# Ledger of designs, part 23: VHH binders against q6dbn1

Target 1, 243 residues: q6dbn1
Amino acid sequence: MRCISCREEYLPRNAGTCKECYVEAGETEEELKREIDDLKAKVAFLRLSSSLDHGTSSTSRSFTDVVLIASEDNAGSPPIPAHKSVLVSRSPVFKAMLENEMEESLSGTIKISDVSYDALRTFVYYLYTAEACLDEQMACDLLVMSEKYQVKHLKSYCERFLVTKLSPDNSLMTYAFAHQHNAKHVLDAALSQIVENMDKLTKREEYMELVEKDPRLIVEIYEAYLSKQVNTAAGGTSTSKTS
Short names: E, the ipSAE of ESMFold2; O, the ipSAE of OpenDDE; V2, 0.75 times the mean of E and O plus 0.25 times the DockQ between their complexes.

## First folded at step 12 (VHH; framework vhh_ozoralizumab_d1)

Design x5 (at its last fold request DockQ between E and O 0.79; V2 from the best seeds 0.74)
Fold by OpenDDE, fold request of step 13:
Structure x5 (fold): chain B 243 residues (1-243), chain A 124 residues (1-124)
Amino acid sequence: as target 1 above (243 residues)
Amino acid sequence: EVQLVESGGGLVQPGGSLRLSCAASGFTFSKYAMYWVRQAPGKGLEWVSEISQDGSYTKYPDSVKGRFTISRDNAKNTLYLQMNSLRPEDTAVYYCAAGSYRPFSPTKQYFDYRGQGTLVTVSS
């Protein structure tokens, strides 16, 4: 029979599509499903929560425009204009800041500490578009910001990116970073990478530094390593008994 | 909201002592190595002290070694700096900072969070 998809001859035992095309179709379906889910998440993120909470008559404080200023050592960074309504909808932290009639709310100026102008600009852009051009450093900066301002969608976005940049050489520090910022996906990926390369990584300066400064991380790494070793040993003994 | 609030600064005479405190909130304090940094008038940011997450590791620059002592109480989310034998050159705004691990910049110290600082003035 000829496969409906690739038109190659396949053994008649397979109904309509060859095994390869069937597998490929399944993979494509899964990929599409992921894309759809991602798009849905993006749309949800971009939806301005009109929480018209009907209940308390608190006068829908019409949020006016606001400027964000990166307050690094350079007193001269240009202000980044934004809409309070967007900030409030995307970040619970901004919501709290702008609703409590603090100086930020009254002045229309929010000072953002410990962030570069570029990072802040990118962050603000993301709040409007759910997109960002990331390099490794920017991804880290934005991940930190996502935690600080509780922008979950951004955190996930940064984690996905960082996982793609994971290598044996950066795995230890990536793990430490992920641990520090509760980046679960990055943490798991980094840990897997570390466990697979444990023999090489224990000789690195980064490893020694962690032993000295943060031995808890090393303990966690070894726990994972040992767990993997035990599981591998158990799987090897089960195959030998059936012969 | 993430906050680092420094306190304990003030005017002191040369040879005097101060104890700075930094109250941390809004993040997991125990996951961070903590730092004191200072900025003197017209100068850049200077590292003053480092302490690891569990307090087992501390480091000081030569400029303050033997005079300053960093400590932390993770249960209270508080960082401390005991400053003894203060000198006029110690005059600065002192900041508490949370150190960040960065996988792609091994040589540069990053801080995720930093306080507003407390002024220490050493003057006769």
Scores: ipSAE 0.861, ipTM 0.952, lowest interface PAE 0.5, mean pLDDT 89
Fold by ESMFold2, fold request of step 13:
Structure x5 (fold): chain B 243 residues (1-243), chain A 124 residues (1-124)
Amino acid sequence: as target 1 above (243 residues)
Amino acid sequence: EVQLVESGGGLVQPGGSLRLSCAASGFTFSKYAMYWVRQAPGKGLEWVSEISQDGSYTKYPDSVKGRFTISRDNAKNTLYLQMNSLRPEDTAVYYCAAGSYRPFSPTKQYFDYRGQGTLVTVSS
């Protein structure tokens, strides 16, 4: 028989495609499904507002009605103009801030003193485009901002990036960071790295510092480790025991 | 909304005492090491004290050691600084700050959150 796709000959038990082309098509399908899921998430994020927002959600930056200002200590930091409608549609925190006749609503100025200009600019760009250029530092900065302003889509984006940067060497501090910011995806991934490398990690300065300054975090790591070991050993049976 | 609100500042005579408070909201206070930092007129930011998440570890620079005491009440989400034997050089805006665990960061100390500050003036 001859493969329909590549026209190479193949064994009779194969369908109209050879094994190699069939496997490649399956791998390409999985890649496309992931891309479609990513695009669906971006589209959903850009359309969080009312039904009339469709088709004009990336409106021109003309007629901006608010400015964001980074860090009081950053002299000469330019104001970042924005639309209140974009901020409130993407963030429940900005919605509450701008609807409650607070100083920011009246002045048209939002001062954010705990962020660099570059991080704030990247954050605002994400609110408009669902895209951000990340490195390790920026991903942490934006994850903190995404939790502070409750921008779930950005938090997920930063989490995926941070998981790709996990290693045994950074797993303890990544776990601690994720624990501080309720970043469950990063937390679980970091725990897996910690579990696989516990014997090496307990000899590091970071571990000793955590034991002294934040021992409850260490206890939580061991409790999570123990729960994971019990569930793995039990094989996920349907029985329950209470006392 | 994340907030750190300092209070308790004011004018005191040299040798006097003040107690600063910092009310925290919008984040899990007990997950953060907390700090007091200050900025004197025309000067940069100076670290004043550190307290660990459960309050069991505290640290002070020599300039305030023995005179200042940091404490926290995690049930009330509140950080405190008791300042005794105040000197004119303690005059500054005092800020409450939440310390961050940061992977990948070369910064010596990174704060996720900082308050707007409270002014302490020590003068005759």
Scores: ipSAE 0.588, ipTM 0.822, lowest interface PAE 1.1, mean pLDDT 81
ESMFold2, look of step 12: ipSAE 0.581; ipTM 0.815
ESMFold2 (binder alone), look of step 12: mean pLDDT 81; pTM 0.817
OpenDDE, look of step 12: ipSAE 0.808; ipTM 0.924
ESMFold2, fold request of step 13: ipSAE 0.576, 0.584; ipTM 0.821, 0.822
ESMFold2 (binder alone), fold request of step 13: mean pLDDT 82, 81, 81; pTM 0.822, 0.813, 0.820
OpenDDE, fold request of step 13: ipSAE 0.856, 0.856; ipTM 0.951, 0.951

Design x6 (at its last look DockQ between E and O 0.21; V2 from the best seeds 0.00; counts 0 for: pae O 6.2 > 2, placed apart)
Fold by OpenDDE, look of step 12:
Structure x6 (fold): chain B 243 residues (1-243), chain A 124 residues (1-124)
Amino acid sequence: as target 1 above (243 residues)
Amino acid sequence: EVQLVESGGGLVQPGGSLRLSCAASGFKFSKYAMYWVRQAPGKGLEWVSEISQDGSYTKYPDSVKGRFTISRDNAKNTLYLQMNSLRPEDTAVYYCAAGSYRPWAPTKQYFDYRGQGTLVTVSS
């Protein structure tokens, strides 16, 4: 039979499409589903929390503009203007900061410590657009910020990106980073990579450094490794009985 | 209020020595790994030393290894950096920092706390 899609001859067991085209179509469908989900999530993130109409006419305190300042040593970084309403809508931490009569609320200035101007600018931009151009460094910086300010959507975005950048060479460091910042998806992915390359990675300087600085991570790695080994051994014994 | 106050910076000749101090307050000093970081003019933040909570572990980058010594006095809530054999390239604002920092990580980690810094200028 000829495939309806690629018009190549394929074995008759396949209903209308060859196996390859079917698989490709399936992959495309899955990808589209993911994109749709991502778009939905983005739209949800960008929706300004409609003040629940609780009936009391409380005067919608129009949040005034605020500026964010990167307090890195460069005393000279320009302030980044933002809307309190947007910040409050996107971050529970900003909400807490700006709804109370704290200095930040009164002054209209939020000092952000240990962040570069570029990272802060990107962060603020993301709060408005749910978009960011990421490299590995920016992804890490934004991940840290997302955790600090509890921007879940951004954290997820950064984690997904970092997972795509995982390699055996950066897996140990990425694992440690993920652990430190509670990046579960990255952690799991990095751990998987480590376990698969354990023979090589245990010889690296990064591994020795982890042994010294954070032996708990090493224990976790070995637990995962052992678990995988046991499972592999158990799966191999079941196939031999059916001959 | 958490405070880290650096002191001891100044002008020194190449080959000279300087001792920096950092007075910590407002947090449990002994629970934090402490760091010295520096920022040279026009450059980014550079890690220059690390010390564990109890002082049993220290680490240095190659750029300062053998020349700088970090120490701490938990009873006094004070961090120190002895800098020997200073070079012009060591010119920077030096900051005391507290928190989790992994210098071997691909990304710069932020510190929980950082001081305002003290300027060290190495010039003939």
Scores: ipSAE 0.026, ipTM 0.333, lowest interface PAE 6.2, mean pLDDT 83
Fold by ESMFold2, look of step 12:
Structure x6 (fold): chain B 243 residues (1-243), chain A 124 residues (1-124)
Amino acid sequence: as target 1 above (243 residues)
Amino acid sequence: EVQLVESGGGLVQPGGSLRLSCAASGFKFSKYAMYWVRQAPGKGLEWVSEISQDGSYTKYPDSVKGRFTISRDNAKNTLYLQMNSLRPEDTAVYYCAAGSYRPWAPTKQYFDYRGQGTLVTVSS
């Protein structure tokens, strides 16, 4: 008998797929399920925008009714024109800001401090398209923005990106960042990296700085490390390992 | 809505004292190291003071060390700056700011939030 996928011979049995090909198919299925979930979330995000756009025609006139201004550099950054309907549909924070008679609703201007023009422009682009061009710095900037304006879809997008960029070298500061911004998926991944590399990381300047300046984070790291040691000792035998 | 609102600025004579306050809302104040920064007319931002999340660590540049004292009250979400022995060189808009951890630029100070500022004028 032959495996259907790889055509390798195997013992005569009622099996059409070898174990190795079955495992690979399962991994591909999991990847496809994840892609389907991502696409469904994107469609849902964009459909809410479409439900608000009933009856409008494509025109050369943009009909923007609000501007956003980045003020991080105190430079004359260009205003970013936008539609209140889009901002409101994507963010509960903009909804509260723009549907009530707050200063921003009355002036037609939203000033955002401590964000670069590029980060704000990318954030607004995401609100319209569910797309963003990320690097590590932009992902951090947009994660902060997504938390501030409660844009869950963007927060998840940034978290997945940051997890793909984790390494032992950046794990301490990534953990601290994720803790600060309630980014649980990034937090858990960074903590695992720290615990697995504790020997080296406790010697770094960043670790020593955290001990002095933010010891609550150090307590959490030690608790995770000790829990791993207790679980290993309780279930472990004489197994060779290297640090 | 995240807000940092400074208050307590004003006109003071050289050698005088002033106490600034910063009321924070819309984020978990106790998760952030807090900073005072200032901007004199026509100049860039200058770091003035740092206080750790629980208040146990403070740091000052030489220009204000011994004259300024930063403190925080996490129960009231309030940051303070006590400024003594004020000099004309201390004239600036003073901002409070919330510090950010950033994984790929750990030596550069990033702020997630900054207030609108309060003016301190030290003049005879």
Scores: ipSAE 0.582, ipTM 0.829, lowest interface PAE 1.3, mean pLDDT 82
ESMFold2 (binder alone), look of step 12: mean pLDDT 81; pTM 0.818

## First folded at step 13 (VHH; framework vhh_ozoralizumab_d1)

Design y1 (at its last look DockQ between E and O 0.80; V2 from the best seeds 0.71)
Fold by ESMFold2, look of step 13:
Structure y1 (fold): chain B 243 residues (1-243), chain A 124 residues (1-124)
Amino acid sequence: as target 1 above (243 residues)
Amino acid sequence: EVQLVESGGGLVQPGGSLRLSCAASGFTFSKYAMYWVRQAPGKGLEWVSEISQDGSYTKYPDSVKGRFTISRDNAKNTLYLQMNSLRPEDTAVYYCAAGSYRPFSPTKQWFDYRGQGTLVTVSS
């Protein structure tokens, strides 16, 4: 019989489409489902709370009412104008800062001393759009900021990016970074890489540095390694693939 | 909110001593290597000391070795710097900083958090 989609012949037990076209359609459906879930999360993140909506006094076309200033660069970085309603909607930390009678709420200025201008600009852009142009270093900077300001949607975004950049070569330091910042998804992915490559990683300079300076991480890695060995043994034997 | 608050700076005579403190909050202090860095007027940042997460490893540049002692108390989330035999060249704003692991950065002194600093002035 001939496949409707690609016109290749296929076995009689397959109805109307060949195995290759059927599998490809199923893979596409799963990818679209994941994309729909991602878009739903993005819409939820971008939604403003009705309790946080404010009328405007019509002062300017942008109607911004707060500025953020990065002082890490010390280059007289431009202020980044923003809306308190957006910041409060995206971050419990900004909510506490701006809804209470704190210095930032009264002055209309938020000074952030531990971030570059580029990272702060990208962070604010994400609060408005749920998108950011990431490279490896920016993803780490924004993950740290997402933890500091409790912006969970951004943290997840940075975690997904960092997982795509994982390799055995960077797995130890990525694990350590994720451990510091409670980035569970990255932590688990990095640990899997470490466990699979333990013998090779033990020879690397970053491993020896961790043993000397932060041995708790090494203990945690070995505990996870032992748990994987116990689970494999407790699960009994697995049959080899049929050939 | 993440905070690092330095205290204990002030004016001291050459040869004198000061003890700096840094109170940390808003992050898991025991997961971070901690640093003291300083900035003299018109100059860049200079690292002054390093202490590992559990306090078992410390390191100093030659310029302060033997005169400065870093310590930490993880139960109190506090970092300390004991400075002895102070010289006019030690005059600077002193910052505490939390060191981070960075898998893609070439630099060795990468800090996730830094305090606002405390001024130490050593003069007659």
Scores: ipSAE 0.549, ipTM 0.807, lowest interface PAE 1.3, mean pLDDT 82
Fold by OpenDDE, look of step 13:
Structure y1 (fold): chain B 243 residues (1-243), chain A 124 residues (1-124)
Amino acid sequence: as target 1 above (243 residues)
Amino acid sequence: EVQLVESGGGLVQPGGSLRLSCAASGFTFSKYAMYWVRQAPGKGLEWVSEISQDGSYTKYPDSVKGRFTISRDNAKNTLYLQMNSLRPEDTAVYYCAAGSYRPFSPTKQWFDYRGQGTLVTVSS
């Protein structure tokens, strides 16, 4: 029989498609499903909870009513204009800040501490567009901000990115970072990498540092490691009985 | 909302003592190494003390070693700095800061959160 997709001859056991095309189709379907879910999430994030018209994706400075200032040691960062309505709709923390009679609400100025201008700008841009150009450092910065201001969509976005940048070499510190910021997906991925590379990682300076400064993390790592070893040992014994 | 609120600063004579406190809220305090940093007039930010999450590890620069003691109460979400034998050169705004792990910049100290600071003035 000829495959409907690739037109190659395949063994009749397959329902109209060869095994390779079937697998590829499945992978494509899964990828499309992920993309659809991501788009749905993006649309949901961009929906303004307030009856204000869907159209203001505009980063335009027009009718801005609040400015955000990056307060780094260098007193000279330009203010980033924004709309209170957007901030309130995207972040429960901003909502709480701006709905109360706090200084931020009255002054129209929000000072953001310990963030670079670039990170803050990118953060604000994301609140309007659900898009960000990320490198590893920016992803970390935005993840921290997302946690601080409870922007769940951004946090997930950053986590996905960071998982793609995970390597054995950065796994320990990534795990520590993820643990600190409740980044569950990153934490799980990093932990998996650590467990798989435990022999190498225990010799690293980073490991010794964690032993000294944050031994709780080390305990968690070893618990995971032991669990994996036990499971592997149990699985190996079941395959040997069927031979 | 994440907040770090420092208190306990003031005017003290050389050789005197102060105890600073930092009340933390809005984040999981026990997941962070905590720091005291200070900024003297016209100078940059200077690290003055470090304490691990559980308090088992502490570190000080030579400038304050033996005189300052950092401690924490995780149940109260509070950081402390006992400062003894204060000197005029200790005059600064003191900030409480929550340390951050950075997987891609391991050599640089990062703070996720920092308070507004409390002024310590050591003068005769």
Scores: ipSAE 0.815, ipTM 0.927, lowest interface PAE 0.5, mean pLDDT 88
ESMFold2 (binder alone), look of step 13: mean pLDDT 81; pTM 0.813

Design y2 (at its last look DockQ between E and O 0.84; V2 from the best seeds 0.00; counts 0 for: SAP .724 > .668)
Fold by OpenDDE, look of step 13:
Parts: structure tokens; C-alpha cells; sequence
Structure y2 (fold): chain B 243 residues (1-243), chain A 124 residues (1-124)
């Protein structure tokens, strides 16, 4: 019979598609499902809770009523204009800041400490568009900001990106970072990398630094490592009995 | 909201002592190495003390070593800096800062959070 998809001859009589095409179709289906879920999440994020139909996509500087200022050691970062309504809708922290008769709400100026202008600009842009151009550093910066301002969608976005950038070489520090910022997905992925490369990583300077400064992380790593070793040992004994 | 609120600053004579406090809120205090940094007028930010998450590790620059002591109470989410034998050159705004891991950044000290600072003036 010829596969309906690839038109190649396949031996099994009852299947309209070959095994390979079937598997590929399944993978595609799962990918599409993920994409749909991501799009749904994006749409949900971009929906303004307040009835103000302000076009979610407009980064228009028109009628801005608040400015954000990056307060780094560099005196003179330009203010980033924004709309209170957007900030409030995207971040519970901004909502709390701006609904309260705090100085920030009255002045229309929010100072953001320990963030670069570029990171802040990207952060604000994301609040309007749910899009960001990320490198590894920016992803970390935005993840920190997302945690600080409780922007869950952004945090997840950054985590997904960072997971793709994980390597044995950066796994220890990434794990520490993820642990600090409650980035569960990154933490789990980093931990997996660490456990798989434990022999190499224990010789690194980063490891020694963690031993000295944050031994709790090391304990967690070893717990995971031991757990994996035990499970592997248990699985190996079951396959030997069936031969 | 993440907050770091420093207190305890003031005017002191040379040779005097001050104790700074930093009250932390809005984040998991125990997950952060904590720092004191200071900025003197017209100067850059200077690191003056470091303490690990559990307080087992501390580090000081030579400029304050033997005179300053950093400590923390994780149950109270509070950071402390005991400053003894104060000198005029210690005059600065002192900031409490939460340390940051940066896996993709150059080697250095990074902070996720920093307070508004408290002024310490050492003058006769």
C-alpha cells in the first residue's frame, strides 16, 4: 500500500499512512497544540482588564500619563513613557503602586532601580506587545523584572528562552539564578544538566564558589544526583531479569 | 512590592560607631546574598560588605575590614552593618542590596534590589 502522505510503499495492510508519517503527524499535532496554547496565553495577556479598548498593540506615545526611569548609576537615562492603564492591567505590582496614593501615582514617575535603560525599554515594550528580542542577558534581566513586578507571562517567556540556552558550562550559575528567582522550569532544566555532568562541574570554580557561599544549593544538587543514580540502578536490575 | 529600607544613619564623630539596619520585604530574603554598598559624594558605588544567604560567609574590602561587621536575621528579614572606628572617609550614603546571580554576565557584583540608602556623616 502507498502511504497517503508520503506516497511511499509500506507493508502493513491496514494503515493509511506509514509509521514514519504517522509519527511525524503526531509531532506536528503536538507542536500545533503548543502554539495554539501559546497564542491563547498571549491573547489573554494582551487583554486589558479595564474596558478601555485602547488598542493593545499601540506603543503610541499619545496620552501617556506615566514615565518610567531606569535608575542606574548613570545619571540621565531618558524616561520611558507609558500608560498607567496598561501597566496596571499587566502587573499587580504596578496596580498596587498606582492605585495607592503613593508618590509615584501623583508624580506620574516611577523609578526602577538596578535596571538598564535597554532592559526597562524592552520590558515596557513587552507589556504592550508580548514580544521581546532576547539574548541571554536580556532574558535574565527581564526574568528578574517579571518576578519583581509579577508579570507571569513574561517570566514564562524568559524561562522558555533560557532553557534553550542551557549548557553544561552555564548550568551551575543558571541553576543558582533560577533558584533565586523561583524560575522552576529553568531550575529543573539546569539541575538536569548539572546532574548529567556532575563529574566535570564539581571541578569548576563556580562550583567551589557555591560551596563556599551557598552550600544549600550544593546539597540540593547532590540530592538530585543521588536520586537519579538510585533510579538508574533500579532500572538496570529489571532489564537483566527478562533475559 | 520589593522594598529595602535602610535606617540607622546619622552624624557621628570620628572614632564613633553606628549600626545600620535594612528591612527587606517583597522577596525571599534568605535566597539572596546581601550587601552593603556606599556612595560618597562625587564618587562611584563602593562595595563595603558581603554576607551569604545563611550568614556563614562574610567578606569585606580592606578599607573597612576589622571595623565593619555585617550580619543578618533571616527570621526578621533584616540586614545589619555594625560600623566601628568610623572615619571621615566613611562618609557616604549607605545602601542595602540583594545580590544577584548572573549566569551570562561578566564576573562582577550584581544586585537585583537596592534600597534608597541612609546617610552616614563622619565629622568632627
Amino acid sequence: as target 1 above (243 residues)
Amino acid sequence: EVQLVESGGGLVQPGGSLRLSCAASGFTFSKYAMYWVRQAPGKGLEWVSEISQDGSYTKYPDSVKGRFTISRDNAKNTLYLQMNSLRPEDTAVYYCAAGSYRPFAPTGKYFDYRGQGTLVTVSS
Scores: ipSAE 0.797, ipTM 0.920, lowest interface PAE 0.5, mean pLDDT 88
Fold by ESMFold2, look of step 13:
Structure y2 (fold): chain B 243 residues (1-243), chain A 124 residues (1-124)
Amino acid sequence: as target 1 above (243 residues)
Amino acid sequence: EVQLVESGGGLVQPGGSLRLSCAASGFTFSKYAMYWVRQAPGKGLEWVSEISQDGSYTKYPDSVKGRFTISRDNAKNTLYLQMNSLRPEDTAVYYCAAGSYRPFAPTGKYFDYRGQGTLVTVSS
């Protein structure tokens, strides 16, 4: 009798679902649970104090009251209009800035240094939609901005993207970046790549530069590496331990 | 809130000295290599000095070597630039900047944070 889902043969004693389809369905269920949790977090992130579609047609969300400007050498960066209520809802930093009569609250202008217009635009888009079109550079830019403005949801989003882009070639600098910005998930993933490629990484120019300029970081990498080696030895299944 | 606030700029005669300060807050200062960069009128940004996280490594371009000294006090979250033997070509807005590791970018100097700058004018 063929399994309905995968069309594989099974014995009559099996109740219409083969072992492979049962295991696959369980794995799919766990993936869907993760996606539901992610969507719940996104919905919580996007919530405003009022339901706009049901009964708050005059909400300030439809009328921008602040502009953000990427600071550059020449006037040519378009202002990015936004709503103070959205900024405050997504970021404790914007909340403090805009609710305490700082220059930005009074002028209606927020100037953000050392970010490109594209990064700032993508950041603001994320505050409204919980989505961003990322490449490797944009993910780094947005992670830095997420740390600066304390947007935890965006930081997690950028971290997941950066983990998918890890390779042995970029692992040392990704570790250093993650360490600098307290990106724990990326840090742990990068360390795993470093441990498996230690002999190659110690020959790289960036390693030599770190030894001279930031040796504490190198010490932390080796301490983590040694701790992993001790744990592997203690948990080993060698014949000398089992005999 | 991340802030870098420069101070100590002003007018000074050629051959004179100034000491710039940069107060840092809102991030772990000791995790960052720190930089001074400057922008002269009509020019782009020029790197002026670099100091490592623990202060053990410093670097200067030839244009200021021997005249400028960068230092830091990690306990006070403060960066300094002592500028001696100032010349008219040192006239610029001086910015304090926090260095960044960037895994997917070409080799170069990258900054996560930069202050608003302090003006130094060297004129008779």
Scores: ipSAE 0.632, ipTM 0.843, lowest interface PAE 1.0, mean pLDDT 82
ESMFold2 (binder alone), look of step 13: mean pLDDT 82; pTM 0.826

